# Designs tried in a protein design chat: miniprotein binders against Hydroxyethylthiazole kinase (thiM). Part 23

Target 1, 273 residues: Hydroxyethylthiazole kinase (thiM), of Natranaerobius thermophilus (b2a1a8)
Amino acid sequence: MSTFNSNFKLGTYLTQVRQENPLVHAITNYVTMNDCANITLAAGASPAMCESRDEVSDFVPLAKALYINIGTINQEHKDSIYLAAEKASELEIPIVLDPVGAVAIKSRLDLVKDLLTNYNVSCIKGNNAEIKCLAGRKGHGKGMDSLDLGEDIQMVNSELSEKYNTMVLATGKTDLITKGNITVKVSNGTPLLGRITGSGCMLGILISAFIGASDNDWEAGIAATVSMGVVGEMAEESISSSTDLGSFRVKIFDHMAALTSKELQERGNVSEL
Short names: E, the ipSAE of ESMFold2; O, the ipSAE of OpenDDE; V2, 0.75 times the mean of E and O plus 0.25 times the DockQ between their complexes.

## First folded at step 12 (miniprotein)

Design t8 (from m6 with E35R L38F R51Q L80I S84E; at its last look DockQ between E and O 0.82; V2 from the best seeds 0.00; counts 0 for: pae E 3.7 > 1.5)
Fold by OpenDDE base, look of step 12:
Structure t8 (fold): chain B 273 residues (1-273), chain A 85 residues (1-85)
Amino acid sequence: as target 1 above (273 residues)
Amino acid sequence: SELEKKLDEAEQKIDELESKLEEAKENPDNPELERILFEVIFLFMEIWQLQYELENGDPELKEKLRELRKRIIELLKRLIEAKEE
């Protein structure tokens, strides 16, 4: 029996996003940019994909959160990331960092570590392999998401959280969110989220939106994570076949737009570890 | 060119949205600010999409795009300021 911890005010944070309509500044990869924008709009926030080196510093102050996804890196993009992160840190604008590809590419890992070391990152969101890699553990390839469920990832999350003074979300079959020694487990979602592109990026920008609309990064981040999972569940329930992945993707946006605070609160499955 | 046409259309949309914003500022309780914000965000996305199409394009078109980006950012700034008031 999934102990619904009634102590988490999940629905309130969705309401706050819709009321505040926070501008979310996103520096992300070209593959997921459109879906990141769409999910942000569906949640009731405002996306802005300003990545130009010449403009990014002037744009940062306009946003309530900065989402950084390192999926597409050229030198200009790297420069823009640094400029944005610097300005966001100066202004205490929350930064959500997605270390996509850090497991496979050392230069990306080094960039992420540099960002975490030198700037005020509010949340790092990655899969178990990425989180383990960031913590200095040798991640084995793509398949580790399913095998590494347990005490090991919680410990790694805590180590990483303490090291960089950030909230750590390790995504998987179950999501683990950690701040210091406190870890919560989110048991929402569907395997179908892993069968579409950009589900992790969409989650990252949602976390940014929720954090940007709230003064409580911890609970907002949890609520965002739950919302993505709940919407995934609803989308799966709305398709005729598990192979209707195109329909599933569209239904994610539909259900995010239609999601009520009550539904989020009722369907949310969060437990403290 | 098709790109030139897209840029011209974007410019026209910015002009329209600037006009709408000025009209809406006269009535701060106007639910139109949120609508205008939505339109600006969508236009912003369209303009930013054009940069990829123009990466190796005509310098003149690139300059026009730069100007449009500046204008849409300024418009967004003004909208945010108007909403916080």
Scores: ipSAE 0.301, ipTM 0.723, lowest interface PAE 2.4, mean pLDDT 89
Fold by ESMFold2, look of step 12:
Structure t8 (fold): chain B 273 residues (1-273), chain A 85 residues (1-85)
Amino acid sequence: as target 1 above (273 residues)
Amino acid sequence: SELEKKLDEAEQKIDELESKLEEAKENPDNPELERILFEVIFLFMEIWQLQYELENGDPELKEKLRELRKRIIELLKRLIEAKEE
């Protein structure tokens, strides 16, 4: 039996976010800005999108966490990422990395590996294909690989976590979060989260907010992941049909804002592997 | 000229928020500082979005946008410093 469920207070991390109102510095794209901003505000944190080469070094010291999403990148964006990551490392401000597109684009893969090698990244968050690609594995056909049972992904996560001294979140039907050789499975969520845009980016900045408000990035990262899943479940319960995707999206923000620490604790579905 | 009007409105909002911050610092009303913080964050996002509307726009307006962003970053810095006191 896992002991961390009985000793792990998920709700405490949500309380800390709301009490601390951490500022999260995000380098991301226009497409995800509104969703990232709204989920961050709903959770009780403050978002700031700042990607200009002229601005990022001055802005990082104001933030409690740096969220980097490489989904839209040009040379100025790349320069800004390096400048921000360097400053965050100097100040020991946690970095959360979302390696969007790294599977398909070598220059993105190289950037992600460079960031992981040169800086202390607190968390890297990706789907199974992105995580495997970072570990040097070939992608498996189309979609999720049925040969990649939980133990396979757990081993890949552990390898990356040890290599880069980082927490690894592999998102999927269940989410696997690994630090060192310890893996936690989060079973909260709904397939409807995959039917709207931005849910992955919302998770990434939410993890950043939770980590930025806490001295325990491992438990904070788990709590953020559980929170997103629980809110997705509550939003699904609040709609009349799975085709109500616009209402579903709106309900995510409503439920995140209304979520209590007690509800988070009671609904969390977390187990140690 | 629609973009010019939006930039002028953003500048007016920055002026108002700078004034509100100076008033709030003279009074120890921390709830007002938090209200100002949220207004600054939303203005920051609005100005960030204007970058895409100026992508092929007037270079003079691009420079004005850069100047406004620097002002709001400085305003945010002063606000965070005031909140920590």
Scores: ipSAE 0.342, ipTM 0.716, lowest interface PAE 3.7, mean pLDDT 85
ESMFold2 (binder alone), look of step 12: mean pLDDT 77; pTM 0.717

## First folded at step 13 (miniprotein)

Design u1 (from a10 with R5Y E8Q L12M L13F E15F F16I E30K L40I; at its last look DockQ between E and O 0.82; V2 from the best seeds 0.00; counts 0 for: pae O 7.6 > 1.5)
Fold by ESMFold2, look of step 13:
Structure u1 (fold): chain B 273 residues (1-273), chain A 83 residues (1-83)
Amino acid sequence: as target 1 above (273 residues)
Amino acid sequence: SELEYRLQWAEMFIFILELLLEEAKKGDPKLELIEKLVEILEKRIERLEKELKGDNPELQKKLDELKQRIDELTKRLEEAKSE
């Protein structure tokens, strides 16, 4: 369902991840592999990192979700993405896309559009610039994105969601998640998430794990986004200074592993726009 | 560095499987999943070794260490399945 209920049971989605222990097949870059693996395990899911053209067809049938992060420029990685997406669509395995670099590189933008057009993509996530670029808007990068929140990105999200029949997450100071003409705002999180590497991949694979464990992609995707934000907040509360970024990163994994469904429900800050 | 990247990927995959097996020791239905993942890992290691042979002794040493960890993982898996 595309419908949203702001009082929905966020905690049930975390419980389902831990009960189902879904395998998430990830095609991602070397820089993010450790973070993706660690956050997936901490949430109670199982990661499988495979990007090889020769091997992706063996991994996809085992998975409950496919996470694709386009952080490579070589042809083998691109071939692997297409092979995995085709197999996932044949088996009705949900696909989550992270269009890293789409703004800067035409071949990556074309790849993302091709995947959205030809396969059943359950969610695409990106920052404001990436989302606007995908929609054909002129983006000026990071500076403009800090000022372009609210209704502008909500309208862009809705256009993309309807065009591609997919859930669109635009990340920023608050996260805007759209399916069809319904947009919710997730206000959880901390600026410290932007000061460590891997936060985007952690969110992307976490969404994949939640969607893979559930029959309700929409609410599962929201619950994953809230979970990452809540864990970031708890990690920030656990450090002595904002300069403790190493400790902050470690505490993200600790808090994700310890997060209860009750804590998620109580701390979640979600509203419909 | 491409080969170093693939070795690191394999090492991370082994680590993940070790953690999954630790959680599944008590007859968990995940044992079948772990077995399939180990078989895929073994194919990846075999392919990597074919590409490495004679090219870099330092990378071969690291590959041999990973093969030892895979052997230990396989033994633990067989023990878990028998219990």
Scores: ipSAE 0.066, ipTM 0.507, lowest interface PAE 6.6, mean pLDDT 83
Fold by OpenDDE base, look of step 13:
Structure u1 (fold): chain B 273 residues (1-273), chain A 83 residues (1-83)
Amino acid sequence: as target 1 above (273 residues)
Amino acid sequence: SELEYRLQWAEMFIFILELLLEEAKKGDPKLELIEKLVEILEKRIERLEKELKGDNPELQKKLDELKQRIDELTKRLEEAKSE
């Protein structure tokens, strides 16, 4: 039974991000790169998008976290991902992995599995379909709720988490975050987040920032997930029409920048399952 | 194009470095970080220059502007380290 748990530290982790101002190394796709940078800055962290094969190994040591989004894959990009992941693992820099496109493209799925198997991935974030696919289930081309998939996403999260010793975030109408056999439900956000480009990528890099600023990946990851949801809610509240998606996007950055630790803590809706 | 993207990336990265520098104080460890990041950016720009030189005057102009901004950033960084 999901019970609301007010005991989660949320606001503290936002404070930590702003105090530490962690450098987040991001290897991401061209579509979301700018928004990932902007949301990172708004949160109080420092983004850096170094993906060059010749530079990535030298850059990794400077960062507090590595965000890997596999949305744009070519051979050079793949090589850079491996070099970055290797160096990050060597230095115990946390890696956040976004398996975007793994459901539809076998080569991406194989890459993600390889990364999870051989490197120190602190968090994997994907939609329900991506998470299920990674767990060896039949994937669907689009994210679906667990009910639509006919399988308990919590169980799948636990299996995947235990298999790769990583935190698993399955995003959906509600977000499920799992470490081992422990799962929390985050009930923040808005459907409007699904109507803009890069909301998932922005969440991924936020998780990286929060984890990079803390020694507690679990709570930091939860706090990051809540923060994106809360900011989405605030942005929705601040637009004049539900069709003002451009304004909504801008308001995400405004509200992330203005978000206080108190607001995050108060508006956060987290339940332990 | 790929070249346009790389230029946009460089522009964004310069902007980030400028923001970081504005927040940095004398003796701030951030200054060392900024210096390292500038070095990485310079290497990126050098590669881009080799690829762009003579092919597109518009992109070359943009690259030259970015190089000028990097030079200014470097100067400001040195001043911040010495103050």
Scores: ipSAE 0.016, ipTM 0.366, lowest interface PAE 7.6, mean pLDDT 87
ESMFold2 (binder alone), look of step 13: mean pLDDT 77; pTM 0.723

Design u2 (from c10 with R34Y E37Q L41M L42F E44F F45I E59K L69I; at its last look DockQ between E and O 0.25; V2 from the best seeds 0.00; counts 0 for: pae O 11.2 > 1.5)
Fold by ESMFold2, look of step 13:
Structure u2 (fold): chain B 273 residues (1-273), chain A 83 residues (1-83)
Amino acid sequence: as target 1 above (273 residues)
Amino acid sequence: DPKIEELEQKVKELESKLNELDKRLQGDNPELKYRLQWAKMFLFILKLLLEEAKEGDPKVELIEKLLEILEKRIERLEKELKE
């Protein structure tokens, strides 16, 4: 069972990313490739995007974490995911899984469940609908999930965390991160993150970078989630109007690169549930 | 370290080839665009890892292997763009 220590230094995890310069091997979708690369570099880590069946086993040993996003899938992509996950598990390289589209597409849901069952997944990150769907609950991609006020998804998170021995992040108006029966609420962020493409995938690869740089995946995952939220808030503060979405997007990268460990610690809004 | 210098020169050669391919890419071909972007990003990362490598670093041999794989992918991209 995890014990959350509210006095731990969130900023330490950002410092570790910058000191370690971890390589994150990403198998990700076409839409988010540039965003993933840019946010990873801004944080002080290094991205490697390789989907080739012939090459992934050679790339994984260089990596400190494997990020798997299933947002676009073909057979080569699936083969590479399995080969990479097998190698990462063999080498005890943490895996972060982003189940994009699993609510709408049964073959994606089956792939995600298969990965969770057969490999050591350190974190699965999804919205409320994706997380509920993985737990076998009837749900929809939107609408009904806006009625989740924390407790229902907290129970679902705990069920998944124990079933698959993984940390579960359910993203929403606030983010709920669960390991075992312990849930932490991260209240950082801005609705503007939902107005640009790629913010969820940027979070997934940031979690991968933080976990890959640390021996404490629970606290590192929380710190990454806080960092993305804080950077979103700082980017929003840097623009003149909520219609400045292009500026907002580029300011995310600027603020991630400039974020200090002190700022992260001071601005973090984390509580236990 | 002469091996590291050799690999740094290979990186520069591959960067030049990728920049040339980027200029030649015409129209909407998302698969080729994706493969080109992947190659550019990974070459950049290999460059950074190589710059941090010191004499006798065991990762240099792995980086060399990965550069050879990347070079073959770039050659395939060149061939597909001509055809």
Scores: ipSAE 0.012, ipTM 0.408, lowest interface PAE 8.3, mean pLDDT 83
Fold by OpenDDE base, look of step 13:
Structure u2 (fold): chain B 273 residues (1-273), chain A 83 residues (1-83)
Amino acid sequence: as target 1 above (273 residues)
Amino acid sequence: DPKIEELEQKVKELESKLNELDKRLQGDNPELKYRLQWAKMFLFILKLLLEEAKEGDPKVELIEKLLEILEKRIERLEKELKE
């Protein structure tokens, strides 16, 4: 029985995004950049993809949040990430970090650890494997049952959250969001989100938008996570076939744009663990 | 809206400059290619923002600032291609 915790004011945070129309500074990969921009606009925020080494420090002050996705790693991009993270930390602009590829590539793992250690990262979002890797766990791909995965990932989330003083979102069939010893479970979404490019990146930039529009990173991050899941569910409901992935992708933007605070609140499935 | 029209004209101008840079960019310069690609993507996003802009909207000021950033970037690219 999905215990809907009525205590989360999910709809309020969507309203805040639309009212504030926060500028979200994103340093991300070219594969997902357009979809990240489109989902940000659909949510009612303003995207900006300034990644120039020469410009990033001047641009950061204009934004309400900084989203960093390490999917494109070259030296210039790395330099821009550091410059942006430094300036954002100086100005207390929240940083959302996506450790994409950190499991497979040591240099990316090292970069993420360095960012978490030296800068003020408000949220790290990754899949269970990425989060476990960041926490120093050897990703033994043992098919842990969903229940065993839940307890293990909660513990790992807490360890990582406490170590770096950040909110940790571990994405999966269910999403676990942790700050310190507090963990909430978000039970929204669809497997179809895993069948399109950039769903994780879109979630990351949405978290940035929600956090950027609020002074409560914890609840804003939860609301953003729920929003992506709810929109995914709505998009799935609106397609004719489960194979209509192109239509599904388009419907993500349509439903994000049309999503009401009431719908978000009513469809949100959040429980404290 | 005269201001929106002005911004639209600026976008067209910058798009033309980027297209010219793309034609001029020859050889193996991965850095310049990367920077040019960024500028094109950024311009695309600015067009999306501009489509949503209304008179008196705070977005107008934002778009103006972002266009200034892009313009400076394009100018730097133009300079570097001449060197």
Scores: ipSAE 0.000, ipTM 0.275, lowest interface PAE 11.2, mean pLDDT 86
ESMFold2 (binder alone), look of step 13: mean pLDDT 79; pTM 0.732

Design u3 (from L10 with R40Y E43Q L47M L48F E50F F51I E65K L75I; at its last look DockQ between E and O 0.77; V2 from the best seeds 0.00; counts 0 for: pae O 10.0 > 1.5)
Fold by OpenDDE base, look of step 13:
Structure u3 (fold): chain B 273 residues (1-273), chain A 92 residues (1-92)
Amino acid sequence: as target 1 above (273 residues)
Amino acid sequence: SPELKELEQKIDELESKVKELEDRLNEAKKGDPELQEAKYRLQWLKMFLFILKLLLEEAKEGNPKVELIEKLLEILEKRIERLEKELSKLES
C-alpha cells in the first residue's frame, strides 16, 4: 500500500529557495546551459556557470551548491570539475552530479566513479540505465534520454546510495529517490519532458538550488524533483497540441516562475516505497 | 547609497565591454571551432551581467548582496579579460 506520505512539506522548500536566492555554481554542457540557467532563475535561485580552471577555486566558496554535469568533457573542464569538487568538499558545499553519457563512454563512467569515491556528492541524478551502469550492471542505453527498465531499480538505487553515501535519483516514467534503504516514488511529470532537450539537466540544477537553500538534502531533493514534474504537467495543460513542443518548453519556464508553494504541495504526488 | 552607485557604474562598464566583445565575435571569421567556444563564453558573460543587475536591484531594496556583487564583478572582469585575449589571438 503506497502510503501517501502527506507529511512532506514540499512547498516550504520552494519558499526557501526564493527567500534564500542561493547561488548555484554549475559546470555543465553547452547544449543545456542556457535552459539550466533559465530554470534556476525561474525557481528564484541564481545560476553561475564558472568552468575556468583559474577561477573555479575562487568561485566555489561563493556558491551554496555545485552542480556537475559531465555532458561536455574536455581536459580543461575535467580539471575544473576536479578543482571545484575538491573545494566544494572542503567547504562542505553540496555537490549534485549528473552522469550524462556514462553508459556509453567508459571514460565518463570512470570520471563519475572517481568523483563519487573521492568527494562529498550529496546527490547523483541519472536515468535508470545510467544508475544501473554506475552500480556495475550491464546497461543497454546509448542515449541521454530517460529509460524505463524492468529491473528492481529500487534495489540498485539502494546499493549505489550505500556504496557512495549519497542520495540517488533514478529518473523515468516515475522517479525513484533513494537514501540508504529508504526510497520514495515521485509520480509527477509528463512524457513531453522527454521530448525536449535538457529536461534532465534542468532537474539536476533545480535539485542543486533546492539543496543549496536547505539543510535537509533529502526533502529538498524530493521537493525539487516534484517541482520539475509539476511544472511539466502544468506546461502540458497550457499547450494546445501535444506537438507544440516549442511552446511546451517556454511554458516550463513560465510555470516554474509562477509556481506557488501551495500548488507544489497540492499537486505533488510522493509515496514511500 | 554611494556604494550601490559605484557598483551600478561598474556593471554598466562591464556591460559595455561585453557588448564590444559580442560585436567582435560577430565580425570574426566563421568556421573556427575556437570561435564557437568564444560565443558560448560570451553567453555566460551576458547571463552573469543579468544576475548582477538582479542582485543590484535586490540590494537597492535592502537585501544585503553587496559583497556577493563585488565578488561576482571580480570574476566577471577576469572572464572578460580572458575572452578579450582569446579574441585577440583569433583576430591575429
Scores: ipSAE 0.006, ipTM 0.250, lowest interface PAE 10.0, mean pLDDT 86
Fold by ESMFold2, look of step 13:
Structure u3 (fold): chain B 273 residues (1-273), chain A 92 residues (1-92)
Amino acid sequence: as target 1 above (273 residues)
Amino acid sequence: SPELKELEQKIDELESKVKELEDRLNEAKKGDPELQEAKYRLQWLKMFLFILKLLLEEAKEGNPKVELIEKLLEILEKRIERLEKELSKLES
């Protein structure tokens, strides 16, 4: 189980990304491909979107991390996901999993559970509903959620983290990141991130880049989550009105590219729960 | 370095091919689902090519990633060939 050090140096993880320039292999949906590529480049990493079953086994060994987003699934994507996950696990290349659509689509939920069961997944990132669904909470009643059943997302995170030996990030108003029985709250961010497309995939591939550049998945995952929140805050501060969503989106990329390790350390709002 | 010059020439060749494919896709009928998928694949090719050019520039500055660039070039070339065949079918 991980032990949180309240004085850990967030900024060193951003420095490592920029020094290492890790290649992140992404199997992601076509809709968010540009956003994922742009935020990865802005952070100082290199994205490679390779989804072909003929290529993934040759491509994965070149990467420092594998990001899997199941938002648009067809048979070729499924084949590629399994081939890539198998190769990454063999080579101990960290896998970050984004279970888009698993709440509404049983075949996606089954795929996510299969990946978590059969391979070494370093991090699974989802919203509260996705995380609760993976833990078996979805489908208890008419439009009810786990909060109506007296559940706490911290407890759900811990159950998943222990069951699959993986780090769990539940995104929300604050982000809860859990490994084993230790949960850290990240309070950085802005509601505006939820009002543009692609912010979820940007976070997922950022986590992949940070983990891929580091020997400490736990702290790297936290640092990536803080980084996305901080650039969201900086972007919000750079616009005149919350209706300037186009400018907000552009400012996210600008601020990620300009973010310094010192700024990350100073602006990070992290606490142990 | 002779190796870097050869890689640069190959990247330039593939860049020209991608631009030609983009022009052909822009002239094709709009609204065809197969055409929309081809446009997404072209976008991937353009990003992949951009990454290759970035890696080549870093190699020139003393961060040699020649083996990585060579492998990525092979993958890019295969994807360009597949998209060209797909587009030819849509045009004929």
Scores: ipSAE 0.067, ipTM 0.506, lowest interface PAE 6.7, mean pLDDT 84
ESMFold2 (binder alone), look of step 13: mean pLDDT 81; pTM 0.782

Design u4 (from e9 with E3K L13I F68I E69F L71F E76Q R78Q R79Y; at its last look DockQ between E and O 0.93; V2 from the best seeds 0.00; counts 0 for: pae E 3.7 > 1.5, pTM E .789 < .8)
Fold by OpenDDE base, look of step 13:
Structure u4 (fold): chain B 273 residues (1-273), chain A 83 residues (1-83)
Amino acid sequence: as target 1 above (273 residues)
Amino acid sequence: SPKVELIEKLLEILEKRIERLEKELKGDNPELKQKLDELKERIESLKEKLDEAKEGDPELEEILLELIFLFMEIWQLQYELES
């Protein structure tokens, strides 16, 4: 039984999201945009999808956080990402970056590295393969567990975190969140989250909402990660069959909307490594 | 009110976006023009509601929610035009 470290504040950050109702500026892919908006609303935040080159610089100042997902890349989208990241960095608005597809596409990897190098990214969230790839490890695509590469993902997270001065979330069966040499393990969630579209994107925008509502990016990011996992668990408990993936997806939104700070705190499973 | 100011700014951005889309509409696309006109009417309705709203009024949350949906609808229209 992983000892729940009662020292982590989780419920407080959900309360803060709902109290502050932060506007989250999202530049994300077309596939998950609707679900990202819905999960943000369910959490008690306000999503705004603005990716136009002509509008993004005017929009950024209104938001409490900027979520960047590189899933849809064309030149216009790339230009908007840079404009948004520049303005957010200027105004010290936290940026959450999702390096989706960076393992398979060099141009996306280069973009992510450029963003991490030149702008103030508060959090990078990716799967183990994406994180390893960003850390300069040769990745061969989907699902390379840390075990296959013989490298401790914690070490890789620390290297990446220190290199770019950012919080690193490596998602998997268990989630590892690292800042510098400190790593926490989140043991919440369900494999069913991997069977629906956009669970990673929804997590990314939730992290943005939680960070945007708080002055503590570290604890807010942990709380967001736990919240997605807990809601996933609750949604799984609410379906009749493990194949009811459509119902599971809907129940994620229902449970996020109904989630109490107490439930988040009680169901959260976080340990320091 | 910070919330009123936010709503006002969002309305302004939406209006500018619609104007841009109208300018990009080259040719006779009556269906798209009708959709844009409907969106304009919804924006004007929200402006009227905002003018009637008091600071701290729950109605502000409803206006903000409707604005969020309008952004998504405009985005969808833009995507359809670019596809």
Scores: ipSAE 0.133, ipTM 0.623, lowest interface PAE 2.5, mean pLDDT 88
Fold by ESMFold2, look of step 13:
Structure u4 (fold): chain B 273 residues (1-273), chain A 83 residues (1-83)
Amino acid sequence: as target 1 above (273 residues)
Amino acid sequence: SPKVELIEKLLEILEKRIERLEKELKGDNPELKQKLDELKERIESLKEKLDEAKEGDPELEEILLELIFLFMEIWQLQYELES
């Protein structure tokens, strides 16, 4: 069963990542590659980028999780994504999917739907607009609509989770994580995470590392989401001004590397909806 | 030895990748050829370190870290060739 466990121990999942040092196979975009690699190393996992059509099937079996971010793909990368997803599903290696750009680009939306339909995706992570778009909902045309927050996204998450048998993370001011009919709210984080590039990609690959190190993808995914929020809070506390965005970015990596399981447990702000 | 086996397989993938890049190299590009040669030398150095390392040795973590960076460097080189 994937129901929420009231005796949930967040810190255990961080300990498992550091003990297992899981290799995370990432197919991601050029812009966030270094941030994704650095946050993965800071957490205690090993990132590996391999996107070649000729090599991806040999690489996937070495990994504990496959992270797919579709932010800058071409046809060859698309072919590699399908080959990697097929191999990961055959070997029961968890897949985490980040549907960057799917709202604006139909070919990306189609790719995401194909992956969810044909393979066992362990988690799809997107903002409210991306999640609603994937569910076929109108997003009020060209912009973000704050009226779509909260109760509506919980229902959309549940519909997607049941349809694709996957965990759905909708990121926002608070993060809503849904598996089946159970939704958990993570209230950790800081608005400063939205002021730097790469925080979404860092979250996606962290979820991959945590899930890859664990037999409980539901709790591992929640723990990863809490971890990113907590280190964002710690980074904000470590800077002198909210304009210190370069220092803020660097402090995220420092705090992820230093984060203890006890701190994660104590600072985590998780509630069932 | 699971850590040693992982490193051996990663090195094999890197070597195959470099061979493919050398075959796909078009025209005279001495800058890219020099980068490929430097990568091959680093891989050989890692193989020597691996032969001398034992399970649980902190050198295995350093070798794995260098491999991670080599994969990122090869990704960047592949991107340049496809452009």
Scores: ipSAE 0.338, ipTM 0.729, lowest interface PAE 3.7, mean pLDDT 85
ESMFold2 (binder alone), look of step 13: mean pLDDT 81; pTM 0.766

